Miniprotein binders against Probable plastid-lipid-associated protein 11, chloroplastic (PAP11). Designs and how they scored, part 2

Target 1, 187 residues: Probable plastid-lipid-associated protein 11, chloroplastic (PAP11), of Arabidopsis thaliana (Mouse-ear cress) (o81304)
Amino acid sequence: CSIFANPAQRAKRKLLELISEEDRGLRTQKDPKKRDEIVNAIESMTVIGRSSITTDDSLSATWRLLWTTEKEQLFIIEKAGLFGTTAGDVLQVIDVNKRILNNVITFPPDGVFFVRSDIDIASPQRVNFRFNSAVLRGKNWELPLPPFGKGWFENVYMDGEIRVAKDIRGDYLIVDRAPYNWTESFV

## First folded at step 18 (miniprotein; from pa1 with Y35H)

Design ra1
Fold by ESMFold2, last read:
Structure ra1 (fold): chain B 187 residues (1-187), chain A 97 residues (1-97)
Amino acid sequence: as target 1 above (187 residues)
Amino acid sequence: DPEIETYLERAKELLRKAKELARQAKEEDRAGNYHEALLRYFEAIYELFWALFELEEALEQETDPSLREQLERLIKELEDKIREYMERAYQLEERLS
């Protein structure tokens, strides 16, 4: 830890250290003490981020999953072996101007499952979403699947590197900005 | 218990959908309509996967050893079926490449 790190940077570093090697949350599911520590660190980030606007243009990015409590995403990651593959990057691709969110799970080498949502900014930190469509894509084929669901999430902290969010279900999400942009088109 | 019943009800409906989709996939497969068969297999896999999720949630809450054993058997059956359909789907994908 650098003496030059301000209190916010120290809190951020603690959070990132706590979620390191948690396998995006799979290990945390079996460790209530670790979960409590991470949630406490998230609350510190919430305090640091209060009163900030986290729904401006800087929210538009390809966000890569670092850690979550969301059972559905974790189940897909855990069970990817049933599909003969692993779960690659798990993404939230947000474009505030187009009012679109894509939740993406990659399955190397060619597989992708993504769910498109319409979004709207509800407050300085809250985004409402509504599932619009879902697509499973393979080597040279696509399969549209019926989507469902709606909700909201609040970005309680965001900077040039990471975003920390809470959602309507009481789940948590920690993501970083990917060094690439994901698109819906075939590669 | 009420929550377990909800998971089981969701799983049953998903399994019903998966069974019909698998029937359609096998029919298309036998007819040589491989692209259609591939899509039907993945649709069946999708329904089986979410049925599996609901059953795993039910198992997490179930304490009765007999009921846990029944859930574990069903979960294994679904996993085996997913693997079976995935294997055939990949064979079809390769054929259509």
Scores: ipSAE 0.857, ipTM 0.942, lowest interface PAE 0.5, mean pLDDT 91
Fold by OpenDDE base, fold request of step 19:
Structure ra1 (fold): chain B 187 residues (1-187), chain A 97 residues (1-97)
Amino acid sequence: as target 1 above (187 residues)
Amino acid sequence: DPEIETYLERAKELLRKAKELARQAKEEDRAGNYHEALLRYFEAIYELFWALFELEEALEQETDPSLREQLERLIKELEDKIREYMERAYQLEERLS
């Protein structure tokens, strides 16, 4: 008996397979056809998740980037070599109850850039966010940087393993639940 | 191209900021204020990095060969500068450890 017996499981499997070799979206930037396939798979997941609540307490987690079209994040990943390192995990750390969102980019072994945001649940699937501070941290130093902006994203699908989101700019995000919990004091 | 001009204008502003921050970094470095220098270098790198992003976006849209070449030269220059400042920043980081 296949563990992907129902349509939802198959759709999820297809999406994960499509993005598995796309280097978090870097390769997709050069492959419009693959992008279309992934987007179509996302739309299928959107239909599956249409009536679900994706902004409840189950949203509180450390989410790890699997794939995105967001240019700024992809640029950081692509150009991390300029910093004499590589991009590690890219995270969205969400605490619904505390109404906070931290976007995190790690640069192993010690580097981390994170942006703090306040969030508001706008609907069963939409999260509004407002940036309020940013920090670049190294081995033994910390640098505050000025953030700006606000927006929203919609979690069009979420389960115990992954979350699929679309944001105000039309970019897509696919994340999984990281095997660890990132905090600002995380080492 | 209005879109290209927008990217270039943003890049120009970021470069202006980066230049000032780099000046400060070097000044602090020469003064022996290594922690402050370190921070200023990373601030400069931050601004340069996003300037680089804007220029790359401009390049993606630019079709004129001459202008593309100019952008590519500037991009390379910025990348080299980022690497230079990173090297010094890491040296300072180690010194402070």
Scores: ipSAE 0.842, ipTM 0.934, lowest interface PAE 0.5, mean pLDDT 94
Fold by OpenDDE base, last read:
Structure ra1 (fold): chain B 187 residues (1-187), chain A 97 residues (1-97)
Amino acid sequence: as target 1 above (187 residues)
Amino acid sequence: DPEIETYLERAKELLRKAKELARQAKEEDRAGNYHEALLRYFEAIYELFWALFELEEALEQETDPSLREQLERLIKELEDKIREYMERAYQLEERLS
């Protein structure tokens, strides 16, 4: 097919296929072989994106989680039933110009947990971040939570559709550009 | 196992915080300060949830059957407590709507 004409597109499609049935990474936690396959595909994408700038204005977007190894995120998704709900979209909202990063977990219909961070572009591919506040919001209430943590992630690949990142803890993140723009006032 | 002990110590601290927050929530609830009670319940749930996370991590590393059983029991108790506080929190949420 014409859409698979070049190695980059083939590698991308392979990665997307590998993660398509992994429930954002929950299933992968129980499947080391699958994890290795996905990681290998990520490494292939890393090579493809090695000379690219992945921290420019095109990084500014609402990014939606497709797959991750990050335990805390996966735990929230897995245990959302304890809250009488399910985890909706998990987002990473970035504004490079404003130097902000919001990590967002939605709990339909009304719930949302988000963490605000300041960011700095450290290199053509690395973003440093520092958490500075967090909020849990429900139907008619909002709960501020204390800030915690700092670190970095590297966007090893990014195009008009997806971004692949590796963070300071060695976790991986695959996201796509969400069909909507999340803001703190987003309902 | 030092790794397990680290998880357990973090869980213990989180549980301490959760217990105090839950006490505050119940006090506010009895006082009729339902909005504040609601917030405190969710704070308690937040701490319990991460305690649960730490205990699950400990369980993944524990090989002693007796200790595993104890962890599993504690995990179940925490899950039940989270559900209990969530139920009350949602009741309060509806009251405030």
Scores: ipSAE 0.841, ipTM 0.933, lowest interface PAE 0.5, mean pLDDT 94
Fold by ESMFold2, fold request of step 19:
Structure ra1 (fold): chain B 187 residues (1-187), chain A 97 residues (1-97)
Amino acid sequence: as target 1 above (187 residues)
Amino acid sequence: DPEIETYLERAKELLRKAKELARQAKEEDRAGNYHEALLRYFEAIYELFWALFELEEALEQETDPSLREQLERLIKELEDKIREYMERAYQLEERLS
């Protein structure tokens, strides 16, 4: 098992085990003790990643949600049944060079809700963002929606597989690199 | 409580928007303008959904049993409205396919 892993790999494995079976955070909302354990594991990752640059080109990816405390995303995931569907992959699509970030929630087979944002690198680990627009898309239609907002998040740890972030609201995000690229092209 | 009042005020504004959008959706639906009706239904659903979020945040903080019961009833009503509008929106989507 973990007996051959270095200390960083062991801390990463512990974090990933703690968030497994948490239903992307929905079960954590009901379990303060589990939340505390996960936050402590995140702090370990923060220490490991403290001096790294997490805002370089390797941040550009399709990131898929493993776990979060963000109530709005969790609410959409929890309530997708009201729409006659489930929440599929939840994504954060980042392109540092183009200065864009799309937050995406998929609703198989045809639905998607996504929010476009501009981003700027504020420091070696901090990204500022500003929401531009949102789209709700169905089988043969699109609906533009007008989101507004801004803030920042810090990637406190990032490697070739996962990213761990904290944001201005005090929420946490853990994502992995999806094995596909998401684009907003309507096909 | 000030926080609960903030959630309730946000929900009230969202519900006002949803009510007007639903009225427009039903008007377009009756007129046979199905694409416009579909869009108005989804806009109404969007506002109802975020009103629901604000009400659930208020419920999370409310400790008075009577007020909690009132919030729970309103939440149930909004969920039923979302389901109703979703059902009609999907019917319109099928007609336009």
Scores: ipSAE 0.866, ipTM 0.945, lowest interface PAE 0.5, mean pLDDT 91
Fold by OpenDDE base, fold request of step 19:
Structure ra1 (fold): chain B 187 residues (1-187), chain A 97 residues (1-97)
Amino acid sequence: as target 1 above (187 residues)
Amino acid sequence: DPEIETYLERAKELLRKAKELARQAKEEDRAGNYHEALLRYFEAIYELFWALFELEEALEQETDPSLREQLERLIKELEDKIREYMERAYQLEERLS
């Protein structure tokens, strides 16, 4: 007997295996076949999570990017070298009770870009968001930047380890629960 | 191509903003207002970076070899400017530390 004998566990493991070497989605951009395989695995997870609530208090966490198709995020990761650094963790920090979402991109050792959003729970699986402000922060300085955009994402699957989401543009996001809690004062 | 034109129009607006911010950064730098210069350089970099994104998207869709070459040259110029402004910004960051 395997510890992954459950169909849901097998589907999850398959998804994690598919994305494990894809460099958060950078490699997938050049591999349409792999993209299709990952999307199919996401659809399997969607079926598994169809009747679940994925917008409750368990959504409140610091989520770390494992894989995405979102071009803007991938471009930042890919071009971080222009800033004399590399992209660190990419995060979605959610507090359901405070109705906030921070999208965070770290640039070690001191750099961070984050966008503040308000959120509304639209359904058991859908989160609406609106950007409020953006900040670029360095070693000893902080720069406010104009925010832009609004939309939604649906958490089609969530458990104690990962979350799988699809957004308004049709992009996909796979995240895990980070081993730390990011805050605006986080160093 | 309407899609390419959309990317180029967005890039053009971002470049306009970046150019003005870079001018301000250099003016503040020459005046010795280093903190303000630092912020303006990073603002310019921010706009240039997204202009670069739009141009890369345009390049992905462009099939005309001559136009592709022009886009590639412009992309390289923007990358060089980003690196240049980053270098100066880091110098300013150090002096303000």
Scores: ipSAE 0.841, ipTM 0.933, lowest interface PAE 0.5, mean pLDDT 94
Fold by OpenDDE base, last read:
Structure ra1 (fold): chain B 187 residues (1-187), chain A 97 residues (1-97)
Amino acid sequence: as target 1 above (187 residues)
Amino acid sequence: DPEIETYLERAKELLRKAKELARQAKEEDRAGNYHEALLRYFEAIYELFWALFELEEALEQETDPSLREQLERLIKELEDKIREYMERAYQLEERLS
């Protein structure tokens, strides 16, 4: 079946509906049943995308977090109030040709934490990454911080709107294409 | 519980780092080196934040009521410390503007 056939569209809609009220995954952490439903929907999308290439030039984009199970990211979102702010957009900025992946967490109005990594395309769906630097930036200051290792993720589904990924730790990531392009000069 | 112990050991190391960074921050602050103090406060906050993460993970696994209470108290203390350092950091940030 085509990735854009009616069954695929229905599966995508179902997934988006399931995550729409989950606060990027914070609510899901307390709801194992909902988690299972979302994971099952992800598996359906995985089947749909199984024979597709999800590491080509179309992967290059600013991706915005819709939902994840990744505990560290969720913890940052949950505890942002400790910093006197809230977590804004959480991004993955990918440039396949330059072999760059930046993970970004914004803290409006001025705060941003981003981690730089190098990437390598390992297969039609798998991306290897290695963190190499991290930065915390505020209103009029910048603080370099140590990075956190290496790993991989597989984009099990990708289209013009969303990407669904599973990583080395078994966590899931659902992102959409952000309506803007984030750069390191972007605050 | 070996899993809990792993979280606690990681938290302990992070707290050690945070304590030293906070000491440095306060020293720089008293000396009037406000930019350096600002950076050290945020470094300390960074380490405290991840220590908090590890303690929360430990708490999720802990079933002993007494130990849970101790963890909860420690978590609260760390959160208060983060808020304290954030307040001073923001004061310094404004001063440097």
Scores: ipSAE 0.840, ipTM 0.933, lowest interface PAE 0.5, mean pLDDT 93

Design ra1
Fold by OpenDDE base, fold request of step 19:
Structure ra1 (fold): chain B 187 residues (1-187), chain A 97 residues (1-97)
Amino acid sequence: as target 1 above (187 residues)
Amino acid sequence: DPEIETYLERAKELLRKAKELARQAKEEDRAGNYHEALLRYFEAIYELFWALFELEEALEQETDPSLREQLERLIKELEDKIREYMERAYQLEERLS
């Protein structure tokens, strides 16, 4: 039993506890039971976040990946060693007013892969996105790459600390507000 | 299995692209066009990486032990190739610094 009196706080803490040792979701891929527990906790957060607006100006931030089921992202994280590095922060950088979403994967110390997207606010919780360009950047070089895909995600819960989202493919994303602001010129 | 075949077909296409890009990279490298070589290596790596992803997805679905072994060998080969190209790319990166 949580020491938190507020049900929302308890639910949030439970979710954070569940994902805390899951290596951003890598371990969850091998643990269906844990996945179910996390998904159930997400559903609880969905209920808590129901009727809230999660696409307003407070969505504009650099969001850092805490946990996901998205296979492509997890694969990058898992296989980063092939590149002689590790996967650093995985980010979603959102500017609602400019209608921009950048998905960013860092590869310390110099590597970064980011995909630029345009977004539309479809509802109080749903964001439509369209990829428009991608870049792989290293120490002293930059490589444009072909982007692919479009879709949507729903921010089913958001507060001053975290955001929980479900996308068109049924994958889940849990992010927190990064302690820094990533930009394309960010070093 | 149709699903496995889909993964394999996507992987094959990515491998085709990667092969051509790697050829270009090596050609540029031999020619002394190191910046272009570097970019082509990373581009090849990008394609190989996603081919690897597709093969891993195929492997996840494959139940035949012999086919699994073949996939695993191919996956290992691709991983080694990625490492090889990464090493050369990093050498070029340093050279250009």
Scores: ipSAE 0.840, ipTM 0.933, lowest interface PAE 0.5, mean pLDDT 93
Fold by OpenDDE base, look of step 18:
Structure ra1 (fold): chain B 187 residues (1-187), chain A 97 residues (1-97)
Amino acid sequence: as target 1 above (187 residues)
Amino acid sequence: DPEIETYLERAKELLRKAKELARQAKEEDRAGNYHEALLRYFEAIYELFWALFELEEALEQETDPSLREQLERLIKELEDKIREYMERAYQLEERLS
């Protein structure tokens, strides 16, 4: 089929194929060659998205992690077994209009860790964020935790399916639009 | 290695916090304040988890075999402690359910 006939579609497909077996980035940590391939594919997507606005209302969504180089997130995913579970979906929940960003890590069946942030649109592609609070929630309890940090990320590519971002630390993030909407009251 | 030292210092501080929180958890448990005990255990686990992260980062940078072995032992001990506190926390969670 010619469904991926144009360069943009091919580049996107290539990126998705590269990350498909990388366990959200865990395997990539041990594979510099694969990392370079993925980064190169990300750069291709960056070129494709260079003149696009990636901070408009279409950014408002529940975004699900497909791949990242961010060590803290990967560590949580890797070590989730210590908690007697595995890491479920890792999410970025963004509401541009309300200027909020929630980073969420789920621990099935009931566990969730989420960090609340305020955001500011700094440019057509850059989002500044500041952490406000963090919460660890279990079956019938909730633990507030101290917030940490601030920074920015740039959405170098976004479409109806995925978003590719680079952050202040030089880490990369690839997410898709989750098939559900996460909220703090989400069960 | 200053980078390793930084990781270790952060880990040390987190461990200190975790120990205090765990102490509080145990005291709350003994007092029958199970909800508070539960929270303190998970808070301790949170601190231990990040201490573990720092130690793993240190290990990644460490090249001395003896020091690596020491770090690996500490990491294992820390993981065991996390599992221990998780078990206690889950027991408390069940009591509160």
Scores: ipSAE 0.830, ipTM 0.927, lowest interface PAE 0.5, mean pLDDT 93
Fold by ESMFold2, last read:
Structure ra1 (fold): chain B 187 residues (1-187), chain A 97 residues (1-97)
Amino acid sequence: as target 1 above (187 residues)
Amino acid sequence: DPEIETYLERAKELLRKAKELARQAKEEDRAGNYHEALLRYFEAIYELFWALFELEEALEQETDPSLREQLERLIKELEDKIREYMERAYQLEERLS
């Protein structure tokens, strides 16, 4: 039972419970009280993680979206019905050694939109990124699209299961480690 | 309102680009160049989608009921265009399989 867990484990469970019914953040957009509760829980995780290194090899993973405040990503998720589908898993695929990050939105059964980025480690918790390219892919075709942008994010907490991040725009991201690997190659 | 003006300026440019891409898609479609048409339709959809985002941000800030109604009409028109182009794009995708 988790009732005897240490304070850090309790804070993590509270955060995960708070976000569990928020539809990856879509419901939170209409609920300022819920947003405040989640942000307070994120600040608790920030304190817990303050001294840790969150940019080592363990950052390399396929990360799945649990919750975010980022308007663009949420808009895609919200409006996927216009494309005749739903948004499937939303991913950040990071490889620290290769210095890459792909932001991925899946549209089952065959669709995917992904943005390739270069990254570099700026500090124990901060990652700089710059968008390189974007691709929209369908059943038997690909369409390159021009990306732009750069910035940074800080992983304020990371463990074997989840990662909590803040970015230069003041947005938040909570992700877990997917039990699979995503690659841009066709499968 | 400068913030609303910024959203509307971005949307206008995206819509201009979407209109030209849609024109190209329809030309390629009529000419039987279905792969090119499919790509142009999705490019148009991409621009329409981000124009829609900017218009919805403008609507979030707009308080004048008359202007809100105009934005809502334009948003609906864009959603209808996206659905129309998506339908044709999927037909072309199946044809090219």
Scores: ipSAE 0.867, ipTM 0.945, lowest interface PAE 0.5, mean pLDDT 91
Fold by ESMFold2, fold request of step 19:
Structure ra1 (fold): chain B 187 residues (1-187), chain A 97 residues (1-97)
Amino acid sequence: as target 1 above (187 residues)
Amino acid sequence: DPEIETYLERAKELLRKAKELARQAKEEDRAGNYHEALLRYFEAIYELFWALFELEEALEQETDPSLREQLERLIKELEDKIREYMERAYQLEERLS
């Protein structure tokens, strides 16, 4: 650890270290003390990010899951073996100008489940979303699923590498910017 | 416990949907309509998967050993059914390639 890193850099390093071996949150589900430590570190990031605008063009990216408390996502990740596969990258693909969000879970080698949403910027840090549709895709087929639901999330901290969010359900999300761009185009 | 009852009620509805979708998948499969069968199997798997989620939530809160054992047996049955339908769905996918 650098003793000359500024306080924001130290808080960010602490958060990333705390989540690094948590299997995207699966291990955290069974460790309330670790969960409390991570939430406290998230609050430090919230203070650092307070009053910043986290809904500008830099929010547009393919974001890759590092850690979450969201039970449904974690259940999919945990149980992917039932599908004869694993859960690959879990993504949020956001385009602020087009007002879209795709929530994506990959299932190597050919599987993808994704949910399309419309979004709108509600405040400097808050994004509202409404689900439009969902698709389960395999090697040479697609299955549309009925859309449902709406909500919001707040990006309480964002920089060139990571984003930390809280949502309407009280769940947390930590993501980084993927070095690739995901699109839904089927070819 | 009202929360457990809520999880179980949700699971029952999802299981009813899964049963009908599986019936349809098997009919399409027998009829040689493999694309339709594939889609019905994945729809059934989807409903079974979320029924499994609700049962796991119920199990997390249930303290009665007898009721816990019943939930664990049902969870195992659902997992086996999901694996069964996934295997058939992949076979159909391969035929359609």
Scores: ipSAE 0.864, ipTM 0.945, lowest interface PAE 0.5, mean pLDDT 91
Fold by ESMFold2, fold request of step 19:
Structure ra1 (fold): chain B 187 residues (1-187), chain A 97 residues (1-97)
Amino acid sequence: as target 1 above (187 residues)
Amino acid sequence: DPEIETYLERAKELLRKAKELARQAKEEDRAGNYHEALLRYFEAIYELFWALFELEEALEQETDPSLREQLERLIKELEDKIREYMERAYQLEERLS
């Protein structure tokens, strides 16, 4: 079936293979050669996606982390054992019509940390965001944490399954569409 | 060097905040204000966690073996403190359940 795959399908398959055993990026942090291979594969996806519109309604989804270089998220994932748990799904929940983005890290069985952001569409590929607040939630309690910050990211590739982005800090993000919808109930 | 100094200064401020929050958590705990104590412990843990992040960033750039060892020792100390506060926070969570 590989001989029938178009260049985009081949590039996507290579990228997904490269990240498949990288523990969402934790192993990549300790392997500069692997990191370079993945970044090179991302550049191929960038070329393929250069003319696409990635900021219409199709961006609205619960996106689930497959791989990232973002040090803060990786630190939380790596150190979750200090909290007596593991990092479950790590999500980016986007609703273009409501102009919101929530970054979510789950901590089984009951924990969740999420950061609320406002977004605006800057171009067919770029989204600006501004952090509003954060919440740490446990079994029967919540702790508001009001962080500030702003930035942007660009979706360099997006299809019905995955999204590849880079941000103002030079970090990369690869996500797929979760098989569920996350909401900030009780918030 | 300037980057390391920046990480260490950020860590110092976060540790100062964590120390004060932990003091408040222990005060609330002794007073029987368990919900408030729980929240103060998690606030302290939050500050310790990000202090730990800054120290690990400093360690990543530090090349002097002696200074690296000092950073590693401090990192372990902070991890132990986080575990200690997490243990107490979960005990309080259980009481409030």
Scores: ipSAE 0.855, ipTM 0.941, lowest interface PAE 0.5, mean pLDDT 90
Fold by ESMFold2, look of step 18:
Structure ra1 (fold): chain B 187 residues (1-187), chain A 97 residues (1-97)
Amino acid sequence: as target 1 above (187 residues)
Amino acid sequence: DPEIETYLERAKELLRKAKELARQAKEEDRAGNYHEALLRYFEAIYELFWALFELEEALEQETDPSLREQLERLIKELEDKIREYMERAYQLEERLS
């Protein structure tokens, strides 16, 4: 937060401030002006990140949701009270070398919903994915759900702290690196 | 509106699935097959939840006050069903612990 911070640092700070009180995107859904401001800040990050490689091993991490426009994910977060709980951390768990992605939504204290995907690197910034299966897990039970589908996302900016992505549907995702590692057996 | 009709058709199919799963859950529950009942209840809840999503999307697009009122009533009914099935599912979960 220096007047001498370089343009990239200032753009990142602006983006993070714009999303900081948006309830992971729930408030943004109801505020098109705020959404436009955030999208413009994302485009600035896209310019900064242009030509960088965002699909190397540094993509492998447990990524934690800060903000998204994806309606289905936001609906789960908004309506978790119907399940007698809240939506805890929402994660993307990526391992580039093993070519896997798990999309995870936690429901404290014991609930987890996660979707397993295969991934492949399509370009320096683009990842293709294909859904394999999904699991809803509770205290002492699991319910497998066999979804199929495919798409891609493009990491337009990534550093040691955050990742900014756009996907095939035109949705945006901003995540940070969680201070823990999630595994399928963790719950 | 074709977009609203798409949401409504998706919701109808999800509701059909949920109704059958709920019937199965109640049948297993009465038979004392509590693990099976629990899984069928969560399957029904899952389908109801996504039906609710489609109805909320339809409501977002609908401008006719009468149709909006009908959607709001159906949404409330689905939320009440989800709460009901969640309550029973948690009771079964505790029993199976």
Scores: ipSAE 0.867, ipTM 0.946, lowest interface PAE 0.5, mean pLDDT 91

